# VHH binders against Mitotic checkpoint protein BUB3.3 (BUB3.3): the designs that were tried, part 7

Target 1, 314 residues: Mitotic checkpoint protein BUB3.3 (BUB3.3), of Arabidopsis thaliana (Mouse-ear cress) (f4i241)
Amino acid sequence: MSGDRLEFENPIEDAVSRLRFSPQSNNLLVASWDSYLRLYDVESSSLSLELNSQAALLDCCFENESTSFTSGSDGFIRRYDLNAGTVDTIGRHDDISTSIVYSYEKGEVISTGFDEKIKFWDTRQRESLVFSTDAGGAVGCVTVSGNNLVVCVDASMHIYDLRNLDEAFQSYASQVEVPIRCITSVPYSRGYAVGSVDGRVAVDFPNTSCSSEIKYSFRCHPKSRNGRLDGVCINAIEFSPCGSGTFVTGDNEGYVISWNAKSRRRLNELPRYSNSIASLAFDHTGELLAIASSHTYQDAKEKEEAPQVFIHRL
Below, E stands for the ipSAE of ESMFold2; O stands for the ipSAE of OpenDDE; V2 stands for 0.75 times the mean of E and O plus 0.25 times the DockQ between their complexes.

## First folded at step 20 (VHH; from U5 with V57I Y110H)

Design V2
Fold by OpenDDE, last read:
Structure V2 (fold): chain B 314 residues (1-314), chain A 121 residues (1-121)
Amino acid sequence: as target 1 above (314 residues)
Amino acid sequence: QVQLQESGGGLVQPGGSLRLSCAASGGTFSSYAMSWVRQAPGEGREWVSSISWSGKITFYADSVKGRFTIARDNVKNTLYLLMDSLKSDDTAVYYCAKHKYGIPWARFDHWGQGTQVTVSS
C-alpha cells in the first residue's frame, strides 16, 4: 500500500468519516464513528490526542491549531480544545449533523444536518447559534471558500453568500444527474469540483488570473474498465492547496487518483487500498496526502476491513 | 435491550393497502434511525425504506418509491410503513431494523421478528 500507515495504540474500531489537516502544521484530525476524535502529529508520527465524543463523528474541521469542531450522529456540534484536551458542545441539530466547516471570513462554524438546516455558530458570542436557515433538503456535502458557501442537496448545488444569508443566491443542477457525494473548492478560485455516487467528477470554476473558465465532467472509471457495469461512488475529492490545479479522488473501490483540472488528465493512480476511500486531505503545503481507507457503509459491496489511515508523500 | 416488534401484516389483494407498525421498546426511540427490510421466499433481504431519527429525512428503494411511505411517531415509539398499490412482488416478510449510531446508512444492530405480507388475488 502506498504511504505510511498511521499506527494507533488504540485502533480505530469503526468507520473513519473525515480527515483534516491543520492550517499551518502537519497535525491531522481523524474523525470516526467509534466516537473518537484523534489528533495525529504526522511530523513526529505520534498520536497527540484522543478524545471520546460520545457519538459517532461524521465530520470535523479546524478553526486553528488549538481548536477544532465536529458534527455528530446525535446532532451535536462539539468544540475541542486541542491543547487542553477538552470537549464541549456548542449546539445541536434536530437530526444527525453530517457536515461541518469553518468560515475564516466570518469567523464562524457552519454545520448542516438531516434536519435540513444550515446553522452558523459563533463561539465568541453568548449564544453560539447566530443564524439558521433551511437547506431545502438533506445536505450531502458542503464547502466554504471566501464568502461562498456551497451546499449540495442530492444533485443540486446551492450557493450562499455569507454576507447575505437570506437565501441562496444561486441554485442549479450540477453537471451530474445523480446525488453528489463530495465537494471541494478550487484553490484561488470561486470554482468547485464534485464527486458523484456513480463515479463522476464535475469541475466548474470561472476564469481566473491563472486560467480560463473550466467546466466539464467525466467518469473516473469508464464502464468498460475491468468489466464494470456500474459507476463507483466517489467519496472524496480534494484540491492540492499549492494551486497546481491538481486534485485527487477517492472511491468505494479503494482507488486514489490524481487529476489535473486544467488539462483534464489523469496524473497518477495509487495502488489500490483494501477498503473504500472514505476521506482525503492535503496538508497546507500540498506535499502530504492523508488517506482514509475505510468502509463507509453506503454501499453493500464495500469491504469491511479495519480502517486505516495513510500518509502519502507527494 | 432494544426490542422491535412488527405488526400489521396480512393478506391483501393486488392494488390494496396495508399499514405496518413496528413497536420499539428499550432505549430512546427518538434517537434511532430506522428501516424496513423485506425478504421474499427464496430471496435475500431487500432494503425497502429508511427514516432518520427525527423523521425529517426518508429514503426509499426504487421498487417501492411512490407507493410506500415510511413514517414514525416518536411519542408512541412506533415506526410505520404505509403500503399502497401493493403488488404480488411485494409479498415478503417485512422486518423493521434499527441502525447503529442513529445513522440511516449504518449497519443494523437490531431486528424485529418480521410480519408476513401476502399480496395475492
Scores: ipSAE 0.909, ipTM 0.956, lowest interface PAE 0.5, mean pLDDT 94
Fold by OpenDDE, fold request of step 22:
Structure V2 (fold): chain B 314 residues (1-314), chain A 121 residues (1-121)
Amino acid sequence: as target 1 above (314 residues)
Amino acid sequence: QVQLQESGGGLVQPGGSLRLSCAASGGTFSSYAMSWVRQAPGEGREWVSSISWSGKITFYADSVKGRFTIARDNVKNTLYLLMDSLKSDDTAVYYCAKHKYGIPWARFDHWGQGTQVTVSS
């Protein structure tokens, strides 16, 4: 297997849901269904923090080096002081909270859940909940870039301007005709890439004065290639932050593949991991790729073995 | 200990309708994601439908989509399956099951005993 496996004194006892690198260091958040948020220092190869959140964690994000947030299966949004090692609840959804992101433009936490709500939280205010709106369906995944919030519902994408949250200013059907499983924003652009439940990737770069429009979709594993069956779910998609146009995908068969968004070419395929790829994360330099090999409970072929986290140097 | 008990099964003609119920006890039902799973004679278990703990989000197998409706009453601690336009292929023992962590795609941690549904002319 490619990369260095992280060693945990206490093994992760259930699925890893999300990996996130800190914005400025080599600290890695590991959110998992065993209710723990873990902070791992990749540079020193040591676990720096492990906090019990009392619920399965479905997503996590950094505000900064000192503060992180999670969304939980119990609907709670939790704030973590990474220096003090403390956890507080800031609010709740009326169903499982499936996604959480931080908007640096607004200084707000944005969460979604199966209550079909998009909630905006400002921890600087006495009342943390500052806005709530209906997403119009079950939110599958979200991403924030600048002033744009993209919310995926089934096979549709809704784009919100954070400066005006009354309504989505754009709603459209994705290039994929099946539910979107994951989404990522393109660095230094207004572009997005999505992965679907049937193994398709769609890339969309808007036309700007400086660049031509890029819009295409492809299957990561075409049937004609190596006898692989089509229809493998893409669980994770991430762009390298270096602006090279490189992005990586992770799927239910344990494959991590890198692609060039501009040339539409496959760049590299890592050796197959033993379990599904549940999450991928680049460090802030793009030199490190964190990989979670973990059961996602979406495919019968998956093994319910202890999840493994790897650091791959690119 | 969480307990689940199915009821409402029986014999029905093709094109007929049935309503299954699953009564939950021994915990906080309103925090449970729930599913219906069926097993026909000589066949493996087949997932039928799921519902989130608030009841707002529902999922259906393609084989029952448009015919079956999953619902819940959190005050009554009861899960329902409304079955319309029943077919012979719907003949099976129907089980209600609770998902781990309240996540509707997680593994099941509790099962009912099942109720028999027979669709025959």
Scores: ipSAE 0.914, ipTM 0.957, lowest interface PAE 0.4, mean pLDDT 94
Fold by ESMFold2, fold request of step 22:
Structure V2 (fold): chain B 314 residues (1-314), chain A 121 residues (1-121)
Amino acid sequence: as target 1 above (314 residues)
Amino acid sequence: QVQLQESGGGLVQPGGSLRLSCAASGGTFSSYAMSWVRQAPGEGREWVSSISWSGKITFYADSVKGRFTIARDNVKNTLYLLMDSLKSDDTAVYYCAKHKYGIPWARFDHWGQGTQVTVSS
């Protein structure tokens, strides 16, 4: 297994749902089904904060160095004051809240849930909920980049223009043609990369007029590997922030594989982790990759071992 | 303590219909993600269907899609499985089960005792 394993004051007792690096520092958020949000300072190799709440945490995001948010299995959206070490709620979905991201362009928190809503939160306002719209189905994953928000419903990308939310979303059918499990924005274009439940990756360029932006797809394991032909879910996909085209995938068999989206080549494969790869995150410089080796409850072969988080230096 | 009790099983002819119920007590049913799971004689358990705690989102195994409908009544604290177009392959003990955390893909933490469904001509 590659990288330095992180140590926590309260051991992680259930699935890690999301890792996020700060956009400004090497502070790392770790969200877990054990209800803890953990903040780890990778530079000093020290745990800064562990905050308990009432529900399993399904996603997290930074607003800035002092404030973060989580989405929970009880539907609550929670705000964390990372300096004061406090937690409060700002609102709720009417079913589990699956994803949460921060839009730096709008200055708003965006959450999704099984109530089929996308909700927008601005804690600078008297009422934090500032907008709510229909997602068109159960949202599986989301990404935000610039003025575009993409939510994935089954195999479709629903694309919203954040400057004009009163118009209906654009529906774009993904190349994977099976449910999308993860999505990330391509940092040097208006493209998106998705990973599917059946082990496919697709890079799409909705609405492009650039002739060099040609969509493509592939299977992470193009040849049979002892019965792994059809079913290894891609749980995480992330681009390096450096613009080189490097991205990584993490799957339910414990593989972390790097690719280059410009050359369309498989670059490298880390030694296999002992459990599924539940989440991946690059630090803001691209020099560090955080890796969660954790059960995801999406494969009966997963081990319910204590989840582990590793920092791999690039 | 959470308790789950299935009912509504029985003997039906191929092509027939049956409605299973699962009564929940000892907790807050409206916070539970719930599933139906079945077990045929001599076989392992097979997931059939799941429903989110609000009831808004449902999931079905391919083997039952289009024939079975999962539903819940959060006022009556009851989970349902409406089974149509039954086949001999549907013969099994049917269990309702509660997911941990209210997450419909988490492990189960409580099970009912099961109700027998037999499809025979």
Scores: ipSAE 0.772, ipTM 0.900, lowest interface PAE 0.8, mean pLDDT 90
Fold by OpenDDE, last read:
Structure V2 (fold): chain B 314 residues (1-314), chain A 121 residues (1-121)
Amino acid sequence: as target 1 above (314 residues)
Amino acid sequence: QVQLQESGGGLVQPGGSLRLSCAASGGTFSSYAMSWVRQAPGEGREWVSSISWSGKITFYADSVKGRFTIARDNVKNTLYLLMDSLKSDDTAVYYCAKHKYGIPWARFDHWGQGTQVTVSS
């Protein structure tokens, strides 16, 4: 297996749901279903913090080096003081909260859940919940870039302007025509890439003054069974933050593949991991790639083994 | 301890309808993601439908889409399966099951005893 495996004194006892690097350091958040949020210092190769959140964690994000947030299976949104080692609940969805992101433009936390709500939280306010709107369905994944919030519902994408949240200013069907499993924003652009449940990737770069429109889709790992192309779910998709146009995909068969978004070429394939790739994360420089090999509970072929987290140096 | 008890099974003609119920006790039902799973004679267990703990999100197997409806009453601590346009292939023991962590795609941590549904002319 490629990369350095992270060692935890207390092993992760259930699925890893999300890896996130800090925006300014090599601190890595590890959210997992065993109810723990872990902060790992990749530079020192040490676990800095482990906090029990009392629910399966489905997503996490950084606000800054000192503050992070999680979404939980109990619907709660939790705030973590990473220095003090404390956890506070800031609010709740009326079902599982499946996604959480931080908007640096607004200074707000944005969460989604199976209550079909998009909720906006500002911890600076007396009442943390500052806005709530209907997503129109079960939200699969979300991403935020600048003032744009993209919410994926099944095979559809809805784009919200954070400056005007009355309604999505753009809604369209994805190129993949099947449910979207993961989404990432393109650095320094208004573009997006998505991964689908059947193993397709769709890339969409709007026409800018600096670049022509890029819009295409492809199958990452096509398998032929009985004359039919069977796809493997893409669980994770992330762009390198360096602006190179490189993005990586992780699938249910344990493959991590890097791609060039502009040339539409496969760049590199890492050795196959023993389990599904549940999450991928670049550090802020793009030099490190964190990889979670973990059961995702989506495919019967997955192994219910202890998840592993790797750091791969690019 | 969480307990699940199915009811409502029986003999029905093809094209008929049936409503299954699953009564939950021993915990907080409103926090449970629930599913129906069926097992036909000589076959393995087949997932039929799932519902989130709020009831807002539902999932269906392709084999039952458009015919079956999963629902829940959190006040009554009861899960339902409305089965319409029943076919002979729907003959099975139907189980209600609770998902771990309240996540609809997580593994099951509790099962009922099942109720027999027989579709025959």
Scores: ipSAE 0.916, ipTM 0.957, lowest interface PAE 0.4, mean pLDDT 94

Design V2
Fold by OpenDDE, fold request of step 22:
Structure V2 (fold): chain B 314 residues (1-314), chain A 121 residues (1-121)
Amino acid sequence: as target 1 above (314 residues)
Amino acid sequence: QVQLQESGGGLVQPGGSLRLSCAASGGTFSSYAMSWVRQAPGEGREWVSSISWSGKITFYADSVKGRFTIARDNVKNTLYLLMDSLKSDDTAVYYCAKHKYGIPWARFDHWGQGTQVTVSS
């Protein structure tokens, strides 16, 4: 297998839900269903922090090098002081909280849950919850870029302007026409890419002064494999932060594939991992790709073996 | 220890309706994601429907979508399955199951004993 496998003294005992690199260093957050948030220093190849959160963690994000947040199966939004090694709860959804992102524009944490709410949290305020709105359904995935928050519900996308959160200013059916599993924003653009449950990717770049609009969709695996007729779920999709136009996909069959968004070409395929790709994350330079090989509990073919996290140098 | 007990099964004619109940005890029901799973004679277990612990989000198999409704009463610690427009193919033992971690797509960590549903003319 490609990449260096991270070694944990205490193995991850359940699914990895999210990998996130810190914005300035090569610190990697590993959120997992075994209730632990782990901070791994990739440079020193060492686990720097391991905190029991008392719930399955479904997502995580950095605010900065000192502070991170998670969304949990118990609905709680948790804040972590990465220096002190402490965790506290800042609020709660009325169901599982499935997604969490940090808006640098607003200086707020944004979370979604199966309570069909989008909640905005400002930890600088006495009352952390500063706004709540209805998502209109179960949120599958979210991404934030600049002033735009994109919320995916089934096969639909809803775009919110963070400056005016009364309503989504745009709602439309995705190009994939099936439930969206993952979404990523295009660096330095208002564009996005999504992965679907049936193995399709849709890319949408708005027209800019330097580039024409790019809008297309494709199947990651157009050819049948082993007699299989159905597509394979894309669990993760991420753009390289370097602005090269390269993005990577991870699927339920353990494939990590890189693509050029401009040319629409497949660039590279890593050796197949033993389990589903549950999460992908680029470091801030784009030189490192973190890969979580883990059961996602969404495919019967998956193995309930100990998850593995790899660092691949590009 | 979490215990689940199904009831409400029986014999019904095609096109008829049934309401299944699952009583939960031994824990905090309001934190459980729950499912109905059925097993027909000679076949494997088939997932039917799931519901999040708040009850806001529900999921259905294509085979029962539009006909079955999953619901819950967290005050009564009870899960329900409303079955309308029943077909012969719906004949099975219906099980109530609890998901691990309160996550509706996680594996099941507790099962009921099941209740028999027979759809026959």
Scores: ipSAE 0.915, ipTM 0.957, lowest interface PAE 0.4, mean pLDDT 94
Fold by OpenDDE, last read:
Structure V2 (fold): chain B 314 residues (1-314), chain A 121 residues (1-121)
Amino acid sequence: as target 1 above (314 residues)
Amino acid sequence: QVQLQESGGGLVQPGGSLRLSCAASGGTFSSYAMSWVRQAPGEGREWVSSISWSGKITFYADSVKGRFTIARDNVKNTLYLLMDSLKSDDTAVYYCAKHKYGIPWARFDHWGQGTQVTVSS
């Protein structure tokens, strides 16, 4: 195994759903199905906070160093005061809430759920729910960059302009043509990369005044390479924030692979982890990669063992 | 403790239809993600269909897609499986199962006793 394993006095009792680094520090959020949101200080190698949320946590995000949010299996959107160690609910979906992101441009929390809703929350307002719209289906994953919100439904992508939320200004079928499992935005670009349930990655850099369009897809594990089979779900995809064009993928077989989006080359493969890669997260410098080796409950081959979180220095 | 009880099984001819029901008691049914799972003689358990706790999102195995419909009535605490165009290969004991945490892809934490469905000419 590659990287330093995080040690928790109280072990994580169920699946890790999401890792997120703080935008300005090496604080790492760990959301898990055991209902706990954990804040780990990677620099000091210590657990700073552990809060029981009373539901399985499916996603998490930072607003800032003091505030984070989660989406839960009970549909609730929760806000965490990381300094005070307190949790409060700001709203709810009418089904499981599967994704949560923070828009720094709008200063709003955006959540999605199996109620087929995209909800926008502004904690500065008396009423936190400021807008709700129909996603048109079960939302699998979302990402936000600048004024663009990308919502993935099955194999389709819907792009919203946060300045005008009446409807998606663009909707199209993804290059992968199968359900999208994960999505990430390209730093300093309007581009996106997605991972599919059958092990494909699609990269899309739209044409801008500054750059030509880059659009391609590939299989992470071609059949010809090391006897690997097609059909391995890509659970996580993340770009390095440094703008190098490097992104990493994590799959159900426990592989973490780095790629260069511009050259379309495979860069490196970490030693195989014992379980599926459930989540990946870069720190704000791109020097650290957090890796969650955890059951995702998607493949029968997955092990029902205690999740492990690793910090890999790049 | 959560209890699940299936009903509605029986003998039907190929091409026929059946409606299975699963009555849930104990806890809050409206918070449960539910599934139907079947087991044919001599075979392992096969997932058939799942439904989110609100009922808005449904999932189907390819083998039953277009023929079976999963539904729920949260007021009646009942899960349903509407089975149309039944085939001999659909013969099995059908179980309703509750997912852990209300997540439709999580493991099952409760099972019913099952109801027999036999499709034969």
Scores: ipSAE 0.915, ipTM 0.957, lowest interface PAE 0.4, mean pLDDT 94
Fold by ESMFold2, look of step 20:
Structure V2 (fold): chain B 314 residues (1-314), chain A 121 residues (1-121)
Amino acid sequence: as target 1 above (314 residues)
Amino acid sequence: QVQLQESGGGLVQPGGSLRLSCAASGGTFSSYAMSWVRQAPGEGREWVSSISWSGKITFYADSVKGRFTIARDNVKNTLYLLMDSLKSDDTAVYYCAKHKYGIPWARFDHWGQGTQVTVSS
């Protein structure tokens, strides 16, 4: 279902904030500012459920096939039973909660927010909140891989070792020296790729002694190709899980571009989408790419047309 | 219905200071992300500063960084803009505005009527 638009019984009525594929299936979560978490079965091309909350949803994640979580504009962290179709509040940040991820290594949900906290939730406990620590600022985006959690504050990556949460985080400045808009873990190393508000990608390898893991950065729209697009915010960056080094960027002008991080080569570009690219997600095999074409409120002239979600086969 | 009322504007000399207030009513102020927006004579509206609903996180336009301070009092349901080192370029009508959803980069859904700030000798 390459480039095919998903159909929803009720149109998505406001921005899509996050797309996530299940790590085990082609079930797709769609989190939206319209307060609904939607679960879509891409293989059957059907909507499995829509679950309402009372707040704009800013991020989502799977724990497993039956359980997912959201972070919301009211700061609440909500747990969703995807089989029963129910929603439960497990805790709250004291300001908007911007990001939520699941650590399979720790078996814990990790959330961040504008209260400058990182909160850890364990669904197996009577009291879900099991740990809270200072993020060092307003968290804009996060990634988790193995024992490493990275939260981005402005232009810095704040790196936590999940085995040693009593220790202060390590701060690592991005190469672009402007705010980081999105981050993803490199699946074949301990590296990270970030997208900046000014149209650059940086690939970084903190704490490596390997000489072959050399950091680099580049503009997604170099002036030699089209200089009129060189300042466009990179809203989303995701690696294919297959280890080839393929990753994709999505920007605020509707471009989805694929790259190879090992060869440092631009691979291809999809036909331009009509609205900003708000989120990208690979399925667990790397054969499908979910694409949210949605306003992001980053451009004053942006149209608030109904968001669209597409599935592209690579 | 949410109502926003600005006050504290006036005439001030260059280098002077003012504190603007925005009283909120008709809702739950502690859930609002808020901004100040200004409009100079003959110009469009210019975003000045935003604040998250807890007050913990603030944002400033480059033109006012280091000179203006946004603050809120969620007990008194009041938004503030502390304006120091005022320049003639700061002359404008200043509006407080509420963001949708409590998200400080969402569109505005409510506006005050504005308060005039004039910086002149």
Scores: ipSAE 0.795, ipTM 0.910, lowest interface PAE 0.8, mean pLDDT 90
Fold by OpenDDE, look of step 21:
Structure V2 (fold): chain B 314 residues (1-314), chain A 121 residues (1-121)
Amino acid sequence: as target 1 above (314 residues)
Amino acid sequence: QVQLQESGGGLVQPGGSLRLSCAASGGTFSSYAMSWVRQAPGEGREWVSSISWSGKITFYADSVKGRFTIARDNVKNTLYLLMDSLKSDDTAVYYCAKHKYGIPWARFDHWGQGTQVTVSS
């Protein structure tokens, strides 16, 4: 397997849901269904923190080096003081909370869930709901870039301006025409890339070199079964923060593939991991790629073995 | 310990309707994502429908979409399956199942004993 496997004194007992690097260091958050949020120091190759959250964690994000947040299966939004090793509940959804992101522009945590709500939280106070709006359906994934919040519901994308949250200023069907599994923003642009449940990637971003838009979709691993194109779910898609246009995909078959968004070329394929790729994360420099090999419970072929996290140096 | 008990099965003619119930005991029902799963004779188990723990979100297999409705009453600790426009192919033992962690796509950690549904002229 490619990369260095992280070693945990206490093994992760269920699915890894999200990997996130800190904004300024090589600290890595690992959220998992076993109810633990783990902070791993990649530089020292050591687990620095492990906190029980009493619920399966479906997503996590950093505010800064000292504060992180999670969304839980019990609907709770939790804040973590990474220095003190404490957990506080700051709010709740009326169903499972599936996604959480931090808006640096607003200084707020944004969460979504199966209650069909988008909720905005003041991180400075307990239970400080600033705003709530209806997403129009079960939210699958979200991303925030600048003042734009993109919310995916099934195969549709809704874009919100964080300065005016009355309604989505743009709503449209994605290029993939099937449920979106993951979404990421394109660095230094207003663009986005999505991965679908049938193994398609759609990219849409302005071409800064010309007044043209780069917009296309492709299948990562097209397989033909009985004359029909069969795809594998894309669970993760992430752009390198260096602005090279390089992004990586992870799928249910355990493949991590890098692509050039501008040239539309496949760059590299890592050796196949033993389980599905549940999550991918670049460090702030783009030199490190964290890879979660974990079942996602979305494919019957997945193995229910202990999840593994790898650090790959690019 | 969580216990699930199905009821409401029976013999019905094609085009008929049935309502299945699943009574849950033990634990906190309102925190459970639930599903109906069926097994026809000689076939494997087939997922039919799922519902989130609040009941706000429901999921259906294509084979039953538009005909079946999953619902829940968290006060009564009961899961329901309303089956309309029944077909012979709907003949099966129907099971209610609880998802792990309250996540409707997670694995099942508890099952009922099942109730027989027979659709025949």
Scores: ipSAE 0.885, ipTM 0.943, lowest interface PAE 0.5, mean pLDDT 93

